VH-VL binders against q983m5. Designs and how they scored, part 2

Target 1, 189 residues: q983m5
Amino acid sequence: MVKVIASSLRKGNVVDKDGKLYVILFAENIHPGKGTPVTQLDMRRIGDGVKVSERYRTTEQVERAYVEEREHTFLYADGEGFHFMNPETYDQVAVSEAVVGDAAPYLQEGMPVQVSQFNGIAISLVLPQRATFEVVETEPTTKGQTASSSYKPAVLSNGVRTAVPPHIAPGTRVVVMTADGSYVERAKD

## First folded at step 1 (VH-VL)

Design e1 (framework fv_ebrasodebart)
Fold by ESMFold2-Fast, scan of step 1:
Structure e1 (fold): chain C 189 residues (1-189), chain A 123 residues (1-123), chain B 108 residues (1-108)
Amino acid sequence: as target 1 above (189 residues)
Amino acid sequence: QIQLVQSGAEVKKPGASVKVSCKASGYTFTSYGISWVRQAPGQGLEWMGWISAYNGNTNYAQKLQGRVTMTTDTSTSTAYMELRSLRSDDTAVYYCARDLYYDSSGYYGFDYWGQGTLVTVSS
Amino acid sequence: QAVLTQPPSVSVSPGQTASITCSGDKLGDKYAYWYQQKPGQSPVLVMYQDSKRPSGIPERFSASNSGNTATLTISGTQAMDEADYYCQAWDSSTAYVVFGGGTKLTVL
């Protein structure tokens, strides 16, 4: 175990909270101008899978467990789960749907993925921060709507719902965050 | 033009669940969060938790952890709050309010509130 | 810490200055917010970030926040100001939202 400040935690890290081990599913640092900076963590308890949300002061110390993190490449999904291959050793691992969780819709064949193992058991996946998908459904571009903060609903080619700027039309390829499906930018081909 | 419109009053028996909706209009829904605040008859305001309309992240008050679930539907600009295993002391008016918790310049507070939803849990 | 303390009631005559306090550990190191609630109505934000007034709130409303105490001041108090007032801040230990117990302002 090593003590780290809360603001250093990221997806895939394993932390000890009150004698229980949790894998971080999402981490966000929030820095108000006058107020306490906080780290928002969404975590899954190892063993029983209970999800919890915690808020820490950014400078608060948290015990972090050592996790073996190795690069794998996504191959395919089937009835047994999601299949990945270590490109250096050629070892294949099957990871359950419960462990892959919300990352499942973002997996693409050939995608490099960090597989985290604790005591030899796959406990989490870390996908590339961004992935590109085509917008298959969204409202038509409306004339006279110039506010850049005004987003509209869209459905991506992987079935995920997101919000996109008003100028994005169906058929446009967009870059989204794999952590939450949020729009980043129009893909640059 | 900013408005939060909540679903109508509910009467429930102890042990039941209730789900209150909050439909937002007049602003970019995904740029803000929604906080839920309740008020028992004749009592003060009690914060229940918040949800990000941007990424779905939630943070619940400690005493409600395990009984409350907050969700959003971005396609309809609607936030939901479900409270399970209702007790008589859950009788309250439940409010949704717009929350700017991502603002690095400081939190603006709850600048717009829904009209409230009375939830009565019969003894 | 987790508690914001307000007096349960304050009474003033029309035209007088009303002062409503909100006390909490190191509250001046946090932003304080104030809400007005009339019977049967939703709360309305009347002051944010210690001393700032939202558009539409009369200039007779002002506020301060220093040390352990935030104060909402209503000058030239009118009958329409009769309401419950709540302060709000972040809990210093958890950064959760905390409300004061509320103060009933009576204008007689």
Scores: ipSAE 0.000, ipTM 0.430, lowest interface PAE 19.9, mean pLDDT 82

Design e2 (framework fv_ebrasodebart)
Fold by ESMFold2-Fast, scan of step 1:
Structure e2 (fold): chain C 189 residues (1-189), chain A 123 residues (1-123), chain B 108 residues (1-108)
Amino acid sequence: as target 1 above (189 residues)
Amino acid sequence: QIQLVQSGAEVKKPGASVKVSCKASGYTFTSYGISWVRQAPGQGLEWMGWISAYNGNTNYAQKLQGRVTMTTDTSTSTAYMELRSLRSDDTAVYYCARVPYSSGWYEDAFDIWGQGTLVTVSS
Amino acid sequence: QAVLTQPPSVSVSPGQTASITCSGDKLGDKYAYWYQQKPGQSPVLVMYQDSKRPSGIPERFSASNSGNTATLTISGTQAMDEADYYCQAWDSSTAYVVFGGGTKLTVL
């Protein structure tokens, strides 16, 4: 445990509040022009998965626990969650749906993932910033193609809906951001 | 409609502790903070500290750090202020006051005040 | 430790404009608040965030805050306005509250 200023807290940090441990899902520092600067935290309690939102003054001290962050590769998903393997030790960890959250559609077999563990329990994971998927469905663009900035709806092979440039056809592989599914570029393969 | 009702007057000896309560009604208790302000007889207002009814976080006046503790009981919509190691110059009317949250703010105007609790410390 | 300075007393005749000042280093970079307190009563918020008036406070109350000085202005002052007035600010870095020393407004 180490005391840190609230404004230093980031997604993935583990904090102690009233003897209970929470993993930070979202952190934002808000600096109003004349008001008190605050740190807004969205957190999940490690023991039971309860989500809470909390505000601290940016200068308020919070107890932070040390966590282990290790590279794993995604193996498969089943009724007990998402399974990952440490490529060095060959140890497998099961990660719950609550921990994986919105990242689930972007997982691909063999994908390298950073898994944060506290006392051997997976508490958060970080995917590569970008992933490649095939466009399985996209609407024809007749009038939209005349505007250079027009994007059209598309469905990726992982089921995620996104928007792509008019020239992207079904069957094209595209690079998207894993944080929000937004289009980056056409894959160069 | 919205009100803060405080506990009754107290008489204490130097070195004792006092715990004043502040019961809120007419609003969602956990959406606001409670600040404590005291006023010695014939003197001005002195801020003591603030507590969030949302998460229990506190901020105490530097002068009172180590002597004051603020707590809340959300099941009864009640805030408490305990002052320890009382001195004769702690004789004052103690007020609780509601502090609204706004986007990005913990502290804003003290918009609703309790009726005050007179604490007399005699030696 | 920040200090807010108010004149200890201000006197006006009924119907005249009362002006109560509150001075502090770079006070205009902070929000100023004003409270009215009558004898034996709790303080009442009369102005918040420099110049905003709570519901129920008469339009004759107004305020400003710039540079080093915040000002509470009461137009057409009435006998019922006789009270102590306190300014207040938050230290934005520490969230510590500072009150001015108070001004006794007398309406003669």
Scores: ipSAE 0.000, ipTM 0.480, lowest interface PAE 11.6, mean pLDDT 84

Design e3 (framework fv_ebrasodebart)
Fold by ESMFold2-Fast, scan of step 1:
Structure e3 (fold): chain C 189 residues (1-189), chain A 124 residues (1-124), chain B 108 residues (1-108)
Amino acid sequence: as target 1 above (189 residues)
Amino acid sequence: QIQLVQSGAEVKKPGASVKVSCKASGYTFTSYGISWVRQAPGQGLEWMGWISAYNGNTNYAQKLQGRVTMTTDTSTSTAYMELRSLRSDDTAVYYCARDRVYDFWSGYEPFDYWGQGTLVTVSS
Amino acid sequence: QAVLTQPPSVSVSPGQTASITCSGDKLGDKYAYWYQQKPGQSPVLVMYQDSKRPSGIPERFSASNSGNTATLTISGTQAMDEADYYCQAWDSSTAYVVFGGGTKLTVL
């Protein structure tokens, strides 16, 4: 076990809470204008799959367990789960829907992902932080009628709904965060 | 359990502003958005806009652009909707509803949990 | 601008199948959602993404969406199903959420 500050935790880390081990599904550092900076964690208990949501002060210490991370490539999804291949050994691993969670719509065939294993069991999946998708639906931009604070709804090529700046037109490729689908920037090239 | 709890009823004069709160509990607030929907007495549902609890990005119905502002306070898991320059036709029950940023299989997510509603009456 | 049209009322006898329609231009190219609202209460999601049912909603609720019309179907209708029903879709032309006008279901 090692102690780390809450703000250093990321998806895929395993932490000890009250003698139980949890895999982090979502981690975000939040610095509100009012109140104390916090790290928001969604976690799944390794032994029985119980989900918990916790807030820590960003500087609060949390015990982190060692996990083995191996790169895999996404292949396909079926009724058994999500299938990944180790590019070195060509061994395939099936990862359950519960472990993949909200990352599922961002998976693309050939995407490199990190599969975290604790004692040989797949417990977490970490996608690249960003992924590029085409905007398939959004409202057209009307000149002289824009407000910079008014993001508009858009549907990405993977079906995920997001919000994009007013100047983004259908057919534009955009970079989004895989954690929540939020807009980052227009794809370059 | 997942819950959205709204502030109490308000009575306002025409031209005033109202700010309704929506406190979320039982889920990771910053993984979702909040939509605001209103319903005038005896009428149907009307969408007002959406805010991301993750980054504060907003999208407002065109009819309300310039009169509405949506904000969040992540430290208290609370969303706010402020409507300015109130008119008598703004008299309605105002609802907050949880709206997802993404779905598991792709596509649009529903309004799966709703607040209890806040009656705002605008009268002279 | 998109408009979703619902009949203002539908009446059925207990045990009959109720059918509530929601019409809009090319609605079948969009996801349709359905909400139930009882007097004095908040809306409750009963169907999402055209035909999917949330946990806790009875199997007698089903839905479809094709062409210009989405349909909510309640088989073996019970007195407890009496409520206002609203359809909803995202309007890609304006990028706004749009609700239908609502249908009052009466079970007599």
Scores: ipSAE 0.000, ipTM 0.428, lowest interface PAE 20.3, mean pLDDT 82

Design m1 (framework fv_masavibart)
Fold by ESMFold2-Fast, scan of step 1:
Structure m1 (fold): chain C 189 residues (1-189), chain A 123 residues (1-123), chain B 110 residues (1-110)
Amino acid sequence: as target 1 above (189 residues)
Amino acid sequence: QVQLVESGGGVVQPGRSLRLSCAASGFTFSSYAMYWVRQAPGKGLEWVAVISYDGSNKYYADSVKGRFTISRDNSKNTLYLQMNSLRTEDTAVYYCARDYYDSSGYYYPFDYWGQGTLVTVSS
Amino acid sequence: QSALTQPASVSGSPGQSITISCTGTSSDVGGYNYVSWYQQHPGKAPKLMIYDVSKRPSGVSNRFSGSKSGNTASLTISGLQSEDEADYYCSSYTSSSTWVFGGGTKLTVL
């Protein structure tokens, strides 16, 4: 356990709050013009999955626990969770749907993923910032149609809905952010 | 031969309403997204609103959201901007603009612009 | 949202080249390849010079070119001519499904 200032905390860190451990799901530093700077944290309690939202002064000290982060490779998903393998040791770890969360649709066989473990239990994972998927559906650019300023709705091969530039047609591979599915660019395959 | 002509500007007191019109000619109006962009005297350009070719999608700048309404009448080739709860900082020349249609068949914003119409919000 | 950052002014001599930058964030210029550039002469409406980062509309001189690297887009004008004196504005699409303009750059040809 070490004490760190609230503004240094980020997704994946584990903190002690009133004797209980929480993994940070979201962290944002807010600097209002007239008010005190604040760090907003959304956290999940490790033992029972209870989600809490807390605000700290940016300089407020918080107890942080050590978390072991190791690269794994995604293998497959089944009814019992998501399965990853350490590519050097061949050790496998199963991660629950609750821990994987909104990252699930972006997982691809062979994808490198950072898995965070606390006392042998997987508590969070971090995907590569970007991933490539094929666009399977878009709003058609028909005669006389515009895309509402530029972007049009699209559905990716993993089922995620996103928005893409009007020149992107079904069948095109695109690079998206894994954090929110937002379009980055056309893939250069 | 493509033309956009704005009208409806004038001097108005804070808190009042004003409606701008943009008459389009020389192209198939119903095929283009249309925009309102404003420019305060001596200042830079500020995007105000956009409306899709059929009027089904509309987006607004945060500074005007909830006060301004963009609309169009494709049978009359006319774009409108209804401005409510006007403030002194809304004082600007208001331009009507259309999408640019490129040789690849895609649309991009702010090609043809009208001459602009001056709106002065003053007490 | 904040406006895109452009230098207030740039200057050059006839026949030279100048570059105007347009800096945003990953939520606009850096996140999307939808950048346009506009030329405005005093008392006139703006004219589209560049769209889709680097493409020119029909009728725009090939002396005008556009590019983008990271969060910064650039307009380059080669072979400067006196008629290039104008204000230049960039614009970009944003993650909020809105459009934003740069603050504008006044180009003076010596």
Scores: ipSAE 0.006, ipTM 0.421, lowest interface PAE 9.8, mean pLDDT 84

Design m2 (framework fv_masavibart)
Fold by ESMFold2-Fast, scan of step 1:
Structure m2 (fold): chain C 189 residues (1-189), chain A 123 residues (1-123), chain B 110 residues (1-110)
Amino acid sequence: as target 1 above (189 residues)
Amino acid sequence: QVQLVESGGGVVQPGRSLRLSCAASGFTFSSYAMYWVRQAPGKGLEWVAVISYDGSNKYYADSVKGRFTISRDNSKNTLYLQMNSLRTEDTAVYYCAKDRGYSSGWYGYFDYWGQGTLVTVSS
Amino acid sequence: QSALTQPASVSGSPGQSITISCTGTSSDVGGYNYVSWYQQHPGKAPKLMIYDVSKRPSGVSNRFSGSKSGNTASLTISGLQSEDEADYYCSSYTSSSTWVFGGGTKLTVL
């Protein structure tokens, strides 16, 4: 264990809170204009999967456990879970559906993924920030009072629902954030 | 470890109906789009239908629209193809196939296939 | 009926490289980077060899490679071996939100 300031914590870190270990699912630093800066953490308890939200002062010290963070390459998914290979050692790691969670739709074979392990057990994944998918369904632009631009609903080839600019047609490849599926730009391919 | 096993093929007269099944194992069936692809004797592959991971969205080849219905039962890890108003040109080996893409996405990359089941539409 | 054009046959000797073309239109191969290739031995189900135009699944030999230029995708097999003798099919996504296969190419290893 080491003490670190709350603002240094990120997704995948393991922290000790009141004698229990939690993996961080989401971390955000919030700086109000004249208020106290805070770090918002959404965490999952490792032992039983209980999710909690905790708020710390950005300078508050938190106990962080040692976690092995190694790059792996996504191979495939099957009944046992999601399979990744360490490209240096060729060791394979199976990661459960519960650990992969919302990242599952964004996994593509050959994708580099950072796998965090604690005591030999995979506890979190970090995907590349962006990934490219085709828009398979989107609404046509509806005529309004004006031709003002607004985003429209779309479904990506991985099934994730997002919002895209009005000019994006079905069949267009788009770059999205893997954290939330949000539209970034049209793919330059 | 991934296995897909088709069944339900056979000989049937034109205008009749037949239902194919595909039993899936070795992967989280409810997380993948599934396909039916057919191959007429001595001919090439033809895509027939796709169904999303949750069964909410379906697309069909023009040759089968209005006659075939794809469905799935995620509690039984089973894919189905209901074939109505069968024609002699529907004679083919029918394969079920798994999409490589996870969740409700469909890329059309058929990474695992069943052994196929033969449907012969003949008088 | 297939919409994508492949040569009916190609042949090569062991150790040679061969290339199989797959030609479509701007509404399929030319419009999207969703091209895949399948190998089928007689009496067997197809096997995925290439996806995303140029990527190999785990377990597929690096002798197999894919590429695309305009409306034509290509599968290249280097260091040709007797077990490569099979039918090869390309496939692409279409602007109608459907999938289309090529007519297939019979590879003969001489």
Scores: ipSAE 0.000, ipTM 0.446, lowest interface PAE 18.8, mean pLDDT 83

Design m6 (framework fv_masavibart)
Fold by ESMFold2-Fast, scan of step 1:
Structure m6 (fold): chain C 189 residues (1-189), chain A 121 residues (1-121), chain B 110 residues (1-110)
Amino acid sequence: as target 1 above (189 residues)
Amino acid sequence: QVQLVESGGGVVQPGRSLRLSCAASGFTFSSYAMYWVRQAPGKGLEWVAVISYDGSNKYYADSVKGRFTISRDNSKNTLYLQMNSLRTEDTAVYYCAKDIRYGSGSYLDYWGQGTLVTVSS
Amino acid sequence: QSALTQPASVSGSPGQSITISCTGTSSDVGGYNYVSWYQQHPGKAPKLMIYDVSKRPSGVSNRFSGSKSGNTASLTISGLQSEDEADYYCSSYTSSSTWVFGGGTKLTVL
């Protein structure tokens, strides 16, 4: 293990807290106008999945483990979780719903995903930055009406709600950011 | 300075029991999976058992499954191997080893000196 | 189960390169990138030389390298030195969530 300053920790890092190992789900450095600078960490304990929130002084040293990150391909989801295959080794890993989290709606069969494993146990995922989905619901465009300059609500084929330009009609395929579902552009076939 | 010191080996008759201990120091014992690996005189290495950092997961080689029990006491930084129904083919030097990473085991970066177990009449 | 297949012995002269193979199946070496190599001198405990197929721990000479193709992993030692004379064992994770060692290879430096 290496000791690192708390402020250097990022999502996906594994840390030792009181003899137990945790994967960082969220990390933020905060320097309030009053008080000492702190690093806010939201973590999930490896093994039993218990979530904890901890604050460290930004300069406090924390023990960090190294994690393997390997490309996998999404296969399917079932009652055991989400299943991925390493395309080089054919090694399959099952990843729990807790680990996949908010990324779940964006997974598509065949999608390349970086899986971070810790001794064979999946602890985090990184999806491609962008993914393409069909708009299934949005306000229709009307002939003869003045075009709106504002984005309008839409629902994607994966169930995610987003905002799209006024010219996007139901049935249009669009590229969105997997981090937050935000609209990027109309798909180019 | 990582140190692993095995003890408890000796000469024992077939069918008897023996308990091995491994005293660990120089690292956060409770954060690492631990292994027992054996080597019969003049032969190769054979994996015996592994225990996860918190003791919740244990795996055994088929040759010892049902007879050996791996356990740990994180408050004492000590790993154990309870060996029951010993057979002559269990004769070997038994090594305690530490995983290079945290969680359930994969690679053995530090090994103890080994303790000899001889099962004979 | 059976141990992974390694040649019983290999030899080379100082300065030469030698390679030791480790052959398994798709349920161990071929199915996972969790291969390690250990060096054992007579009367001593083994020492980790390679892990994750090709990675070296701190303090291990860059003369040691690892690779894998299909069901066979390989350890290569370049610039062979007399101190490299030892037994070498490969190890792999298995689909049964266990670990298996190779039969071992005795390296003789001539």
Scores: ipSAE 0.000, ipTM 0.428, lowest interface PAE 18.9, mean pLDDT 83

Design n1 (framework fv_nisevokitug)
Fold by ESMFold2-Fast, scan of step 1:
Structure n1 (fold): chain C 189 residues (1-189), chain A 123 residues (1-123), chain B 108 residues (1-108)
Amino acid sequence: as target 1 above (189 residues)
Amino acid sequence: QVQLVQSGAEVKKPGSSVKVSCKASGGTFSSYAISWVRQAPGQGLEWMGGIIPIFGTANYAQKFQGRVTITADESTSTAYMELSSLRSEDTAVYYCARDRGYYDSSGYYFDYWGQGTLVTVSS
Amino acid sequence: SYELTQPPSVSVAPGQTARITCGANNIGSKSVHWYQQKAGQAPVLVVSDDSDRPSGIPERISGSNSGNTATLTISRVEAGDEADYYCQVWDSSSDHVVFGTGTKVTVL
């Protein structure tokens, strides 16, 4: 265990609160223009899955536990969860749907991911920041259309809804952020 | 297929302790939580607590805090519930159940149940 | 301090619809789960997360949850549906699993 200030905590860190261990699901440092800086933490207790939300002063000390983080490659999903392979040992790890969470739609076969394990089970997952998907549904591009700054709704091949520039047609591959599905750019491929 | 098999019926004296076992087979033992739920004769269901075997960390209902201890032995795929300072009011069928909610945003809920163990506290 | 209130009993004729309510303040903000327990047997999960049906549970059984009332609906009732039914939530404020008071469904 090591004491760290609350503002240093990030998703995937494991902390001790009153003798119980929690994995951080979300962390945000809030610096209001007039007020005390606080760190908002959303956490899941790893012993039983109980979710809690806590606010700390940004400088408040919290006990942090070590977790083992290793690169894996996504293989497939089934009724037992999401399956990843360690490319060095070829060991497979199953990660539950609760741990994968909102990242699930962005997983692609062969994608490298960082899997954090504590006492031999997966407790958190970090995907690459960006991923490429095909736009399967959006308004078609109209010839002679003048320049526009407005984005239009689109549905990606993974089912995620996003907004894309007006010139993006169905069938175009686009790069999106895995954190929220936001459009980044048209894929080079 | 997932199956939870509990130890046999027990008859205990007031003031003693009872330890009920729940052996899991089929599916994965260490990746799911096991909860204990009791039911007194003619009464409803009452949650006592739960444990994720691989972590060994248990969560207890406030009513049983200090009297109940839930443990797990991953090498034998067995969870245990020990209740101390027994009273006649502890006479009940005790169930173990697999808790899917520990790995789901919906919170605690039980997809597979043991057959139940009748504990009678005589007085 | 959170309590789930169910009617003690519901009587229904074969082929008709049984509705079992589970009442609590703002229960619609919680995930409600439902269990069926036949005499002398362990409970069986029949609805999870308000309206999801586990594998093997017939489409005749459905759930809903809104406002202050969650409801388990059993349509086209069969004799085999006769059982005690319990609703259940996890109350995050107390960190407790809470079961409803139970409803005995009699098929006559």
Scores: ipSAE 0.000, ipTM 0.435, lowest interface PAE 19.0, mean pLDDT 82

Design n2 (framework fv_nisevokitug)
Fold by ESMFold2-Fast, scan of step 1:
Structure n2 (fold): chain C 189 residues (1-189), chain A 123 residues (1-123), chain B 108 residues (1-108)
Amino acid sequence: as target 1 above (189 residues)
Amino acid sequence: QVQLVQSGAEVKKPGSSVKVSCKASGGTFSSYAISWVRQAPGQGLEWMGGIIPIFGTANYAQKFQGRVTITADESTSTAYMELSSLRSEDTAVYYCARGKYSSSWYRGAFDIWGQGTLVTVSS
Amino acid sequence: SYELTQPPSVSVAPGQTARITCGANNIGSKSVHWYQQKAGQAPVLVVSDDSDRPSGIPERISGSNSGNTATLTISRVEAGDEADYYCQVWDSSSDHVVFGTGTKVTVL
């Protein structure tokens, strides 16, 4: 534990509030035209997942816990959650569905991810910005829609639906953003 | 797929109030922020405010502070926007919109929009 | 109050490139989002966080942001790109969402 000023806190930090630990989901310093500068913190309580939103004076001291960010490799998912291995130590960590969230469909065996842990508990996960998937199904563009930009629906090998240019055929590998599944480009071999 | 469905068009007299609803379906309501954005005929988009349902906190644009109230009912996955002391200048289409990221709430992009509710203020 | 200025209109021929600017002091330090709105419809997010394209948006639409100007670029313009376009940022000093003045794109 170390005391830090509120304005130094960032997403992923763990803080102690009234004897309970929270991981910060959002942090921003707000300097209104009139009034006191404040730090807006949105955070999730470790253990039960309760979310809270609080404002601090930018200079207010908050107790911050040390967390270790380490690269892991995705292994598999099961009823217990999502399993990752540290490639250097071979230690495995299970990450809950709540922590993985919307990133789950983009996980691929062997994918490197950043895992933040506090006292052995995984509290946040960051995937690579982009990932490559095969297009398993595409549909033709709707005929007669000359007033709209041309594109066609596609289903990726991970089950995610996206839209791809008309020239993309089933079997083509494409690069997508892991944040929302949006098409970036055709994969280069 | 997440969808936002708004209540139907309303005609109101000056000085009255209007309450528009926005019901979310197909996703987690509490984990995302809902903003209200209006558009007067032939005009641009104007942010009125947003609410973070899981915290129960709302933030309002200065222009509407004191006249607008944004609320949410997590049990019905419905957000509400109430605008009081209506003037003819309040005639507009009112949209609800979901903040794209649960980590930034209403402070990021809006990825899902309601169909809009036309509110006409006339004598 | 922070304001985003866009040109009121842009005219472009089919197959050409349309560029829509969004101007504000030091906008390059902010994340800019772009919306397309066709007549009678709700806005549709076409670019988030300066340059990220949501699922379903063609790669002909791209964004950039630096200095005092953010730009939405629509290459190989089609009739279906005719719409109003709005930029958006979050102003940290007021904790308010700000939309641009809007640009009507007409494809001749």
Scores: ipSAE 0.000, ipTM 0.448, lowest interface PAE 18.6, mean pLDDT 83

